# Ledger of designs, part 12: miniprotein binders against b5y8h6

Target 1, 289 residues: b5y8h6
Amino acid sequence: MQKVIVVTGLSGAGKSTVSKALEDLGYVVVDNVPVDLLHNLLELYEAKNQEQLVAVVVDSRSLRHQGEVSKFVADLKDLKNRMPLDVIFLEASTDTLLSRFNLTRHLHPLVHATGSRIALIEAIEREKELMSELRDVSDVVLDTTGMKERDLVYQVENFIGKDRGPEFYLISFSYQRGLPTNADMIYDARVFQNPYYVDELRTLTGLDDSVAEYVRADHNYGRFLDLWVELAERSYNEHIKMGKPYLVIGVGCTGGQHRSVLVVRDLSDQLTKNGHKVITWHRELGSVN
Key: E = the ipSAE of ESMFold2; O = the ipSAE of OpenDDE; V2 = 0.75 times the mean of E and O plus 0.25 times the DockQ between their complexes.

## First folded at step 6 (miniprotein)

Design c3 (at its last look DockQ between E and O 0.01; V2 from the best seeds 0.00; counts 0 for: pae O 12.2 > 1.5, placed apart)
Fold by ESMFold2, look of step 6:
Structure c3 (fold): chain B 289 residues (1-289), chain A 80 residues (1-80)
Amino acid sequence: as target 1 above (289 residues)
Amino acid sequence: SPEDLRKLLEQARELVEKAKEAEKEGDYYTALFKYLWAIWELRQALELETDPERKEKIRKEIREYLRKAYELEEELEEQK
């Protein structure tokens, strides 16, 4: 079954741009769907064509009161138990939304008359409060503040995962040669005993079993590895909510030959065992695995 | 299988094409990780390929794209 996308969020935050991006990705987009019709609509599409890519954009006029928002949250939870479904929530800063409403001259759902800047500001802030419960249960929150349409399209594409990409990139490196540029996080493997000072191990790498045995014998190794696996998975889950399809982790030691290589090897093995697609780059060894 | 090998090679070609497009736009971050992904696909193809001449061609591609990855890392450091 193909995953259904539900698009919601603050008025003026960019739903039309996301709708276009989803159409370009092959989705049939149903716009302006009242929340009370969502169940029936999705059941009809599921029954007719399981291979069809369907996206639903929720009508902002259906979400004017807390009771309607709470009902929608309950409906989303029920639907997620019955079908593969993700929720995209769009937001932006108050200043950005003000600018967008001024340019489009659209009536905000929570304001009666246009032109009053104070009334519009109050409506935007009230909608943010009203939507907070929905935001909290959404699978990704896209902040469109200062974002060009092309940037938003890229974030939607990354979240959808259409190109079936890797979830983790692990890079082993030498602190003497410098940190990998744009790693999301860095793990420091210098905390483990250094095989460089053992003559038989000096010219080997963390890919050699004897180096692996030596480093794994460090009393801290298992504990750090377990914590680093857990941190990697939790960090990855937050990154996908931001529309980033993968997490980049650098692992360093002084020479980049032994400890960092082994940690990347073991971290990759555990993440792969847990079902993730992992690519490793042993930067100082010149290999990708 | 031969079909699996074909899919891996086609995927790698598409990734390299996208990496080159990103590089032309100055998006060296995207280009770098697309090249790393392409290399990963090609290493899987090496495990399935049996013809020594075709294996060597794949190895040459991997070396070329790895060289590109190091060049892109340097570009990203210069942009810092």
Scores: ipSAE 0.569, ipTM 0.881, lowest interface PAE 1.8, mean pLDDT 84
Fold by OpenDDE base, look of step 6:
Structure c3 (fold): chain B 289 residues (1-289), chain A 80 residues (1-80)
Amino acid sequence: as target 1 above (289 residues)
Amino acid sequence: SPEDLRKLLEQARELVEKAKEAEKEGDYYTALFKYLWAIWELRQALELETDPERKEKIRKEIREYLRKAYELEEELEEQK
């Protein structure tokens, strides 16, 4: 990652956690900088010490209306031409954001009475709309849905790492719990035989050898895996041409514990063997590899 | 509509009061969220308001609540 990082995204998506993680990585973190001063601040830091790692956290408090967002986006584009700057955008599902704000647990009786839940949802959706232009120009979009603080820290460390950033970000997920919001492509692992109906396999995960053996025994598994690897590599090449630094692939199954997990593992292994840098996230298991 | 504007302003006020209550109870996350929500409502109201003096009042309120939101975020960070 670049020496200068802008951290932005939705309220409640984990900006504070990312900020702390960056501090632990040696970044000087400046929080809540007015958008108008961001350009000057970043230039100042570059002028004083080009070797200093700097992170700036910008949230919706600083971006009050669409005009400010558009201006900020324009400023970021200009800055990227002048300095090594990456933009990280954090987001999460509406339900996750609601839960993180403890709106459902403590306010449930009062919120239902006042229609406040709907209003909160509307507020979240409006913020998404407001931030959409910024999201579109972000170098990294992280969906923090289902992540614990430690998981998010780990993701940040992996993305910022000393060397070349990841080429592939593979996410296993449950279709029942919704798609990853940052996925460029979705692979459907439900096409394979389902281990959930095997009593011995139901309580296990796609990380277990017995589950792996069962799903790999599917006559389509090898062929689909090969096709998915090829598609991933071809897509990545096109994304690079478009200026996107990495490809996000979601792999889904019904429960997100067996087939999707296995496919992510096997895709990761094959892509790694092909010389690619791969990060994996098992959303439903809460594990990062 | 004028009615929509009134509703937005009323909702924002209610949210601020709830935010203050949450702050008193030590629920800084809830307080923060309610302030941010109030700001959102006020921004919508600002788009509907045509009177310059009223617009300025709304802007002042937004700035105040942004400051509060910032303070609450700092407190939340200190508690971690």
Scores: ipSAE 0.000, ipTM 0.204, lowest interface PAE 12.2, mean pLDDT 82
ESMFold2 (binder alone), look of step 6: mean pLDDT 87; pTM 0.860

Design c4 (at its last look DockQ between E and O 0.79; V2 from the best seeds 0.00; counts 0 for: pae E 3.6 > 1.5)
Fold by OpenDDE base, look of step 6:
Structure c4 (fold): chain B 289 residues (1-289), chain A 80 residues (1-80)
Amino acid sequence: as target 1 above (289 residues)
Amino acid sequence: SPEDLRKLLEQARELVEKAKEAEKEGDYYYALFKYLWAIWELRQALELETDPERKEKIRKEIREYLRKAYELEEELEEQK
């Protein structure tokens, strides 16, 4: 868990929700701090209590022109060199932001008058442009489009919380019964020799040693497994950057009983060995490990 | 350790409560993940538990939450 968090992003993207989530995690949240005082504030908190979690919310109220943004980016770079600091950037689609502003009746910081819908759109686009440099240097970019508040809270908790949830959800499934609905990636285990056609193995599952031995004997098994592990880890790392602290992988075979089950087991073992928290669900077997 | 077991069970309970809340709100993805996570925690607890009655209780909970996971998966499929 990072001791210092900077929360920034587009107006209406959910900074208040993130702030609340951080407070619930034990962060002291400081909002509306002039950018020029950020260094002093963070140094003060660090000096007083090195164990204190601090979050600073910075928005377009403090960053009104490109010069301020550029300065802030420079300051963030400097701070990162001096202390452990993560920057979370919140964004959402223009349509989403429009809807949120309409619902909350909050004025956009860049809108000086009760503006028309057009004025609001212009303000949103201007803010996007203004914040683009900051987005580029952020450690995490959270696109809150379509997210419920709970989802955003969950993302924050998993990203910075002490008790991170599972990094990988591995689901074995049958192609005949359909893909997992929430899978980010699908691995096809049908590429390996099929134990179903072996009488002694047909009634068994990928949980059985005899099935495991048979499928692992496939000349491609080891190589594919290695590639899948690497792909999973690389994908996970990218997902974290996008604010999704977990990856769902479906592994499929025809029946969902042998090859997919085995691959999920072996992937889980390897990923766990690599230090990841992995949950497995054998959908067709009715088991979760 | 007994402490580890307690922590696992507590975490599982918290996860289930979150899952139930999410389910009520129609957040089936979140609920599904929380149930699966809870099951994972309970399975870890099951490995540490030595009392047969407590083991059976854990097993029953696992079965219940598995059923919930399947139900949620079906709901998610219907939303497509």
Scores: ipSAE 0.210, ipTM 0.673, lowest interface PAE 1.9, mean pLDDT 86
Fold by ESMFold2, look of step 6:
Structure c4 (fold): chain B 289 residues (1-289), chain A 80 residues (1-80)
Amino acid sequence: as target 1 above (289 residues)
Amino acid sequence: SPEDLRKLLEQARELVEKAKEAEKEGDYYYALFKYLWAIWELRQALELETDPERKEKIRKEIREYLRKAYELEEELEEQK
């Protein structure tokens, strides 16, 4: 049977957006499911239609006390032993959740300035404490702080997609033409010897073996490449923790034709060998690989 | 396999539709990376396709979407 998705998390953290994204991906989404009914509901769907994509959004009103949360955690553990099931937990900063709750609209200024906001802040913090056990057993925790609706949809699509989505985007560029927009990090390939000053190599690119041989002969090349691969993988792991399942690396040299292209090529080869899905864009050459 | 080829082409189409919707909404960063992803799917489809006319159609799509990627990068620079 297909993997079942259970959506849970803090009130106001984005469950409706995730629900919509799952519907668009072909899931039958059962919303507002009380925790007590989860077991029987999923058993019913298992018995009736093994190929149906099912997602369940848990009713937050069922999780008001620690006993209810602990039972839900136990139920999830039992269900995972009996069917393929993943849990998505949604959260956001207290300030973000506060702004998303529309409880202060057109309030008298004195009420707005005192008890209403403090009571809501306390409720949010209490919910975070209450839900901590559930958060700890969830398969993914998505922090929606500052996230646009489309970004959340993208992360859901990436999480539930089997063998879907590149993990690395590597862009070679020219410093003369400027940095790629929104790169997470920039590697400077100008530190390596420059093929431009070798007449036979000037009109070639980092895709040509003779240019590759020349640049790789730089005594620093192998060490920098090894360090850059390690840095890329460690940085990728941190992006996963922030709910962003990909890393964008720009690699630059002066003209964008030789050194940066080769580094992207070699970096892509190594990351692919390490099991990652990698997209390259040689911006100054007009190709994507 | 023929099934793999069809799935790659369907995936690319879906990604392009999402990119076009994002363009209309001004979300150029999302659109850019959806086009790059679609091109990646199409290049894999190109390796599986054997008919010369269908291969050229795929190449034309790749060129179009790559042009879109460059245009979106310029738009993103203007928004900085």
Scores: ipSAE 0.292, ipTM 0.774, lowest interface PAE 3.6, mean pLDDT 82
ESMFold2 (binder alone), look of step 6: mean pLDDT 87; pTM 0.857

## First folded at step 7 (miniprotein)

Design d1 (at its last look DockQ between E and O 0.88; V2 from the best seeds 0.00; counts 0 for: pae E 2.4 > 1.5)
Fold by OpenDDE base, look of step 7:
Structure d1 (fold): chain B 289 residues (1-289), chain A 80 residues (1-80)
Amino acid sequence: as target 1 above (289 residues)
Amino acid sequence: SPEDLRKLLEQARELVEKAKEAEKEGDYYYAFFKYLWAIWELRQALELETDPERKEKIRKEIREYLRKAYELEEELEEQK
């Protein structure tokens, strides 16, 4: 992650939560910096200590007019050429923002004293329009719709943390014992020949070479594995855009001992070779790798 | 390297603390993945550790956190 981060986005989208999370990660967070001083501040921080992590929070309070937004966008483009800078834009659905404002009883920066629901909706929509140009140039757009505060913190930690979190969680499981509750997608390993009916293999697991050889001998195995890797990588890329920096894949077979375990191993190996950080959990075997 | 080992152990500890806090607050989803990540870090540490007593300590921690992961998965299933 870049040493300098600009946090911006819609009011109520979670900037305060992100700011706190960044502080916890060791960033010096400067809130509500005037746009005109942003360039000078960032340069100053870089000049003093290039190793210092700096985050700047900019919101609609500082960007009141379209002209200010446009200027800010221009400044950001210039800064990106001069320093390692990432721009994070936080957003949420109008309904979510409405709900959050109702709960917190905070006044929207663009809402004049009338305090009506309609006025708030209008203010939210106006802010979306105002910030649209900034959204377009942002490096990361986080949609916080439906996220709890902790979810957002988790996202920040995974995206921004010194060590990128795991990109893939691969979970082998038994269909008989139920699907993993946290899986984004499920691969069905039951499509391959079943080693359970081979006496010598029944007591073994997908971690054993003999089981691996047997299942890999299936004429579909290689093709499915390739497709699953491609699907995983493509899905991951889309999940990042959705604000989820990791993908959870469940791989199932009947007993969760042979085929699913093997597929998870082989997927992990291939994804790791492709440069991804992969965590595997063999639920039915009681092992995490 | 010893430094790599130290880093892995430190990361694992931090992850576990986050997981525990999340668990206390009822965020089982967050806790679950933090425990899995911690275990993954500890597995790597175990590969680098040469001292038998330290290895055993790491193994014990892995077992503990694995148990937690299973418990959390069950909790998540019950919430569905």
Scores: ipSAE 0.455, ipTM 0.820, lowest interface PAE 1.0, mean pLDDT 87
Fold by ESMFold2, look of step 7:
Structure d1 (fold): chain B 289 residues (1-289), chain A 80 residues (1-80)
Amino acid sequence: as target 1 above (289 residues)
Amino acid sequence: SPEDLRKLLEQARELVEKAKEAEKEGDYYYAFFKYLWAIWELRQALELETDPERKEKIRKEIREYLRKAYELEEELEEQK
């Protein structure tokens, strides 16, 4: 049986966007499923076609009371014992959800004056409290606050294990030409011995073996690289919590030809060995790897 | 394999279409990274392709999309 995806979460948090992403990835998506129908529906798909990719989007109106949420959690635990199943939980900030609710059910302000916004805020906060048990057992929690639709799609694609997109973008650059415009973090490779002042190496790049040997011979190179790999992975893990499914790291040196290029190569190699999908851009060389 | 080559070219085409749509919407950040990804797919296709004429066609595409990536980086810098 192929892994089943269950999409749930707070009202207005983006379940329709996730549904479309799953359809584009080849899933048969059954939308607006009441929780009490989940077992029967999944049993039907199991009996008909075990190779079929199935996603179920749960109707939030089925989860209005704690008893219903607790039963759903129990049902999910039981289903996980019988089939491979992952749960995606969608949420957003109270202000974001408030705005989305106002857009979809705007009422005349004079009838619901000052109290309507506060009452809606209380309803949103109550739903968050009600759904906390479900959130706690979900396999991934996606915060859609301020997230572009394309970013949410990217996160879904990465999560379901049908990885179509990179997790890291590494950019080597010249400090003389300025920092890359959208790097999330910058590593300074000028701390390593500079091949530019060695005549034989000056016109070569960090792609050449002799430059690589020279820079790697710096006593601190291995230690810094190990620390930078660790920092990159820790930073990446924080980015997925913030709803951005990839991390952009710039690595700079003065000319952008030697040290930064090598660091990007070695960093990419180690992250790839650790199972990450990595794309590199040597900005000053005009190459993508 | 020939199937792998075809798949890489199809993926690159899809990525470029996404990049172009993002450009029309003014999302230059998204477009930029989609062009980089498309170039990455095309470089892998270039390694699998054996026909010199088809290899040159792939190289021309890579150059075009790299030019687009540099243009988009400049646009993003101006928006700072």
Scores: ipSAE 0.506, ipTM 0.860, lowest interface PAE 2.0, mean pLDDT 83
ESMFold2 (binder alone), look of step 7: mean pLDDT 86; pTM 0.841
ESMFold2, look of step 8: ipSAE 0.457; ipTM 0.839
ESMFold2 (binder alone), look of step 8: mean pLDDT 86; pTM 0.842
OpenDDE base, look of step 8: ipSAE 0.411; ipTM 0.792

Design d2 (at its last look DockQ between E and O 0.01; V2 from the best seeds 0.00; counts 0 for: pae O 15.9 > 1.5, placed apart)
Fold by OpenDDE base, look of step 7:
Structure d2 (fold): chain B 289 residues (1-289), chain A 80 residues (1-80)
Amino acid sequence: as target 1 above (289 residues)
Amino acid sequence: SPEDLRKLLEQARELVEKAKEAEKEGDYYYALFKYLYAIWELRQALELETDPERKEKIRKEIREYLRKAYELEEEYEEQK
């Protein structure tokens, strides 16, 4: 975990999201720092407290000319030799940035007036060119194209290594009430013997030992669970490559109270045992474990 | 050292020129922070300067640039 992080990149690429994520990780975030002052600030930091986690956000507003970018790059190189410092560069496609600016901002930092779509495109391209040298020396380049905020947060957490976001989100649900809309994969727990027809189990849930014992007694249960764990892990690895560093798995049964709940529990236990970070949600029970 | 002092003053002047240019272009954010950095350089210079008349000159410049920084901050916030 690096004690000092410089966050930079294109306007609209998600610096605010990254800043918040770093704050949540315990970093003191300093935004809008002039590039020329960064070196001095970090030197002062080094002299006073080397234990505090610090993140500095630098954007193109402080970098007006290529010469300033080059100087900043040189300064960063020097600082890296003196302290553990990482540079995160955020970027996105021009189309993505255009869309984001239309939704959230009226002005690009390089646009001096409310301009046409063309002016915004030109500003984006100019910023890309301006920041290119800085991108080249960055330790991490995050392309936020197509990412939701949660995805970007996860990437940041993963990079920092301290509190990786959950790798697996497991959701138990009722098929009668509809599929989870955010699920990447659905497991059907209805393949197992149904405890609903057992009077003493009907009023219980998959959280109860008696229900667990009954469903686990199914001759297919262990094999399916093993296959589902393997599939989950393999799928997760591919999702990382796709820029989604987590997997959402829905586990369904008819009522969403017994079999699905149990399977989510057991999947969570096994995945956790395998070293994964797992979050569970029992939709029909209204509980998070 | 006298050389250090000279360097600080020169850097401050360069920063102010950049700030003024940015202001003319309507880049109030950039201008603001260049002025702030110039002030920082001048404060360091003030610590090294021993001549009372030169100290007063530096103080005057700091006051001027602080005023500019406040004005630019307001203008920048209005652009948001």
Scores: ipSAE 0.000, ipTM 0.144, lowest interface PAE 15.9, mean pLDDT 84
Fold by ESMFold2, look of step 7:
Structure d2 (fold): chain B 289 residues (1-289), chain A 80 residues (1-80)
Amino acid sequence: as target 1 above (289 residues)
Amino acid sequence: SPEDLRKLLEQARELVEKAKEAEKEGDYYYALFKYLYAIWELRQALELETDPERKEKIRKEIREYLRKAYELEEEYEEQK
């Protein structure tokens, strides 16, 4: 039997977006399923078509009290013993959820803030507490706060394993021509000896072995490269927890031709050797590798 | 190998389609990185392609999508 996906989470957290992503991945999505029907529905699909990709979106109205949540958790554990099944739990900040709900607004802000807004905030916070047991046993928790729809789709695709996208984008650039404003991190390669002042290297690039030999001869190059590889990997692991789909690292030097290009080349080689999918853009050279 | 080449070209086409849709919606950050990913797929296709005419067609696509990447970087900075 193919792995079944159960989608659950906080009201307003983005279940419809995840449903759409799963449909695009070839899943038959059954929406608005009450928790009491989940067991029988999934067994029916198992009996009829074991090759069908099935996703179930749980009706939030079935999870209003702790007893219902605890029973659902128990049902999920039983189902996992009988079939391959993963649970996706969706959440978002209270402020984000508040803005997503239809809020009544009147001319006087105090009436809106004191009445329905305070009650809605308390309801959202209570739902978070109620759902904490379910969140703790879910196979993946996706925080949709501030997340664009496309980022959420990327996270679903990555979890399902259909097609792994890039983990790193490395951009070499010239400080004279400006930083890539889309970079999450900037590594400054100006700390290494500058090939520009060596006549035979001036018109070459960091893709040329003679430039590479010159810059690698800097006594700090190997140590910085090792540290930058480690920082990139640790930063990637932490940023993924916050919903970042990939890490963008800019590497700069004055002209963007020599040192930054070599660092991107070597950094990419090491990250690829470590099993990462890496894309490089030598912005000042006009090449992608 | 011919199957691998077809898969790379098909993937690049999908990425470009997503990039163009994002451009229409003003999501220049998403579009930029989809074009870079498409170029990456096309460069892998160049490693597998042996026909000189088809190789040149791929190189022309890479140049066009690189031009798009530079344009989108400017538009993303302006949008911010």
Scores: ipSAE 0.519, ipTM 0.857, lowest interface PAE 1.9, mean pLDDT 83
ESMFold2 (binder alone), look of step 7: mean pLDDT 86; pTM 0.845

Design d3 (at its last look DockQ between E and O 0.44; V2 from the best seeds 0.00; counts 0 for: pae E 11.8 > 1.5)
Fold by ESMFold2, look of step 7:
Structure d3 (fold): chain B 289 residues (1-289), chain A 80 residues (1-80)
Amino acid sequence: as target 1 above (289 residues)
Amino acid sequence: SPEDLRKLLEQARELVEKAKEAEEEGDYYYAYFKYLWAIWELRQALELETDPERKEKIRKEIREYLRKAYELEEELEEQK
């Protein structure tokens, strides 16, 4: 089944803008879904065997009490075990939400009496407290305070790109020619045995199997590679939660021809096996030194 | 299939057009992401293409767009 997007968050935080952005990306958006109907709706789409992109926007009026929020959290955990599903949580400052409610004149779901500014402020603050548990389990939290509609659309597109666009950008480089300035992380492949000093390997690169065999024979290679894969995935997961849809890793060795190239090759292979979309660039290959 | 290859190339070109438009408007973060996405599509196309000359053309495009992505990242760092 295609990954399902569930949109939730504070009342007035921008769910309609996110709905439009998802629709523009080809999603069928089902709006104003009460939380107790979420299971039934998603089961219906699953039963149709559709490859349709589906997004569900949860009706905030069905999340008025802690019991309802806690049940929704439990339902999301159950659904995530049964289908690929991500949760987008929208929030904003109280002042921003107050301004938005004043402009639209919509009633906040936690206000039973209309027309009181104090009651509205209290309802907004109560909703923030109430929704804290849901916020904590969401896959991305988008703070729309001071954000133009275009900015929110870009953030949604970046998050969705996690499922369709590149997640990792791996670049091999020469320490002699300097570090790539665009890297979030640098891995130092100089720790492995150097093929340059083997006559048969000197003019080859890390793309050649004989160089690969030589470097992989270093007794620490497998352990470093495993640790680097784990670090890359953990770093990616934390960065994506903060709105960055990709991670850039530079891998360096002295000349940029052998060890760094192989490490990028093997990192890419392992990350791809783990289900990630990876692009690679060997900065020092295909150019005149 | 030939249809799949055509779709990948078309999608990559559309993403590059969006990236260039974003650059002109000063939306460098958006441009950067679209270039990376186009590169992903082109690498998928490269795996489907069988003609060596057309493969090399795709590789040249990938290298150019990677260079653009690198330049955009550096520009974003300079704004700090």
Scores: ipSAE 0.000, ipTM 0.393, lowest interface PAE 11.8, mean pLDDT 80
Fold by OpenDDE base, look of step 7:
Structure d3 (fold): chain B 289 residues (1-289), chain A 80 residues (1-80)
Amino acid sequence: as target 1 above (289 residues)
Amino acid sequence: SPEDLRKLLEQARELVEKAKEAEEEGDYYYAYFKYLWAIWELRQALELETDPERKEKIRKEIREYLRKAYELEEELEEQK
């Protein structure tokens, strides 16, 4: 992510949690900056310390009118041309926001009168409308619907923060022992010739060269690997748009020791070569040790 | 660089602490990914480390955290 982050979005969407998470990542967080001073503040900060991570939190308290939002959007566009700046927009479903406000007993900034459920809904919808232009120009829209506080922190740490975590988690597994619980996709390595029926290979794993040579000799291996890499990369890009900055891929075979292990290795190698951060885990090999 | 290595090790330690805290709170999913991230950092560190004893220590830690990740995977399966 960029050195300068603007955090904005709907009230109750989790800006406070994001702010804290950014602080923990080493960002200097400035909350509730007047829109008219934002440009000067950010320029001054950039001029003084270009290496400092800065996050600015802007909410509807500072953006009360459509004119202010429009001005802010214009200012952001200008700032992006002058400095590395990303805009993060936090949102959640109306039901989620209602629930959160009910739990925290905080008044919505746009609620003038008695805290009726109806008034709160109206306030939420009004804020959505007000912030719509800002949402449209945001670099990242993070839907926090259904997220626990820790989930949101995780998203900040792995996607928004400076120290971005792995993009791909590749897990080899045995179908006999069940699917990985957290897998977004499953690749079936059983489509390749099975080394289990070769006595010399049965006691080895997909980490061994002899097993690798045998499975790679399958006429479909190269083609499937290419397709799986492409699918992984395309899926990852879509997951980012959904607010999930990582993809978990399970690769399965019958025993989880040969074909799945090899495919995970080769996928990892190719994805890494393509510039991705990849972590691998061989579930069944770990269980033996 | 030595500084890069230090940073990787420090980050891995921080991730592990977060993982442990999450595990204690019953957030196994969060803990799982933090352990995996720590493993990733340690693997990067292992590539930079030249001292055999330190390399072995890193390898030992990786193995430990892989075991933890496996345990957490099982817990997550049981929760389904």
Scores: ipSAE 0.025, ipTM 0.377, lowest interface PAE 6.1, mean pLDDT 83
ESMFold2 (binder alone), look of step 7: mean pLDDT 86; pTM 0.834

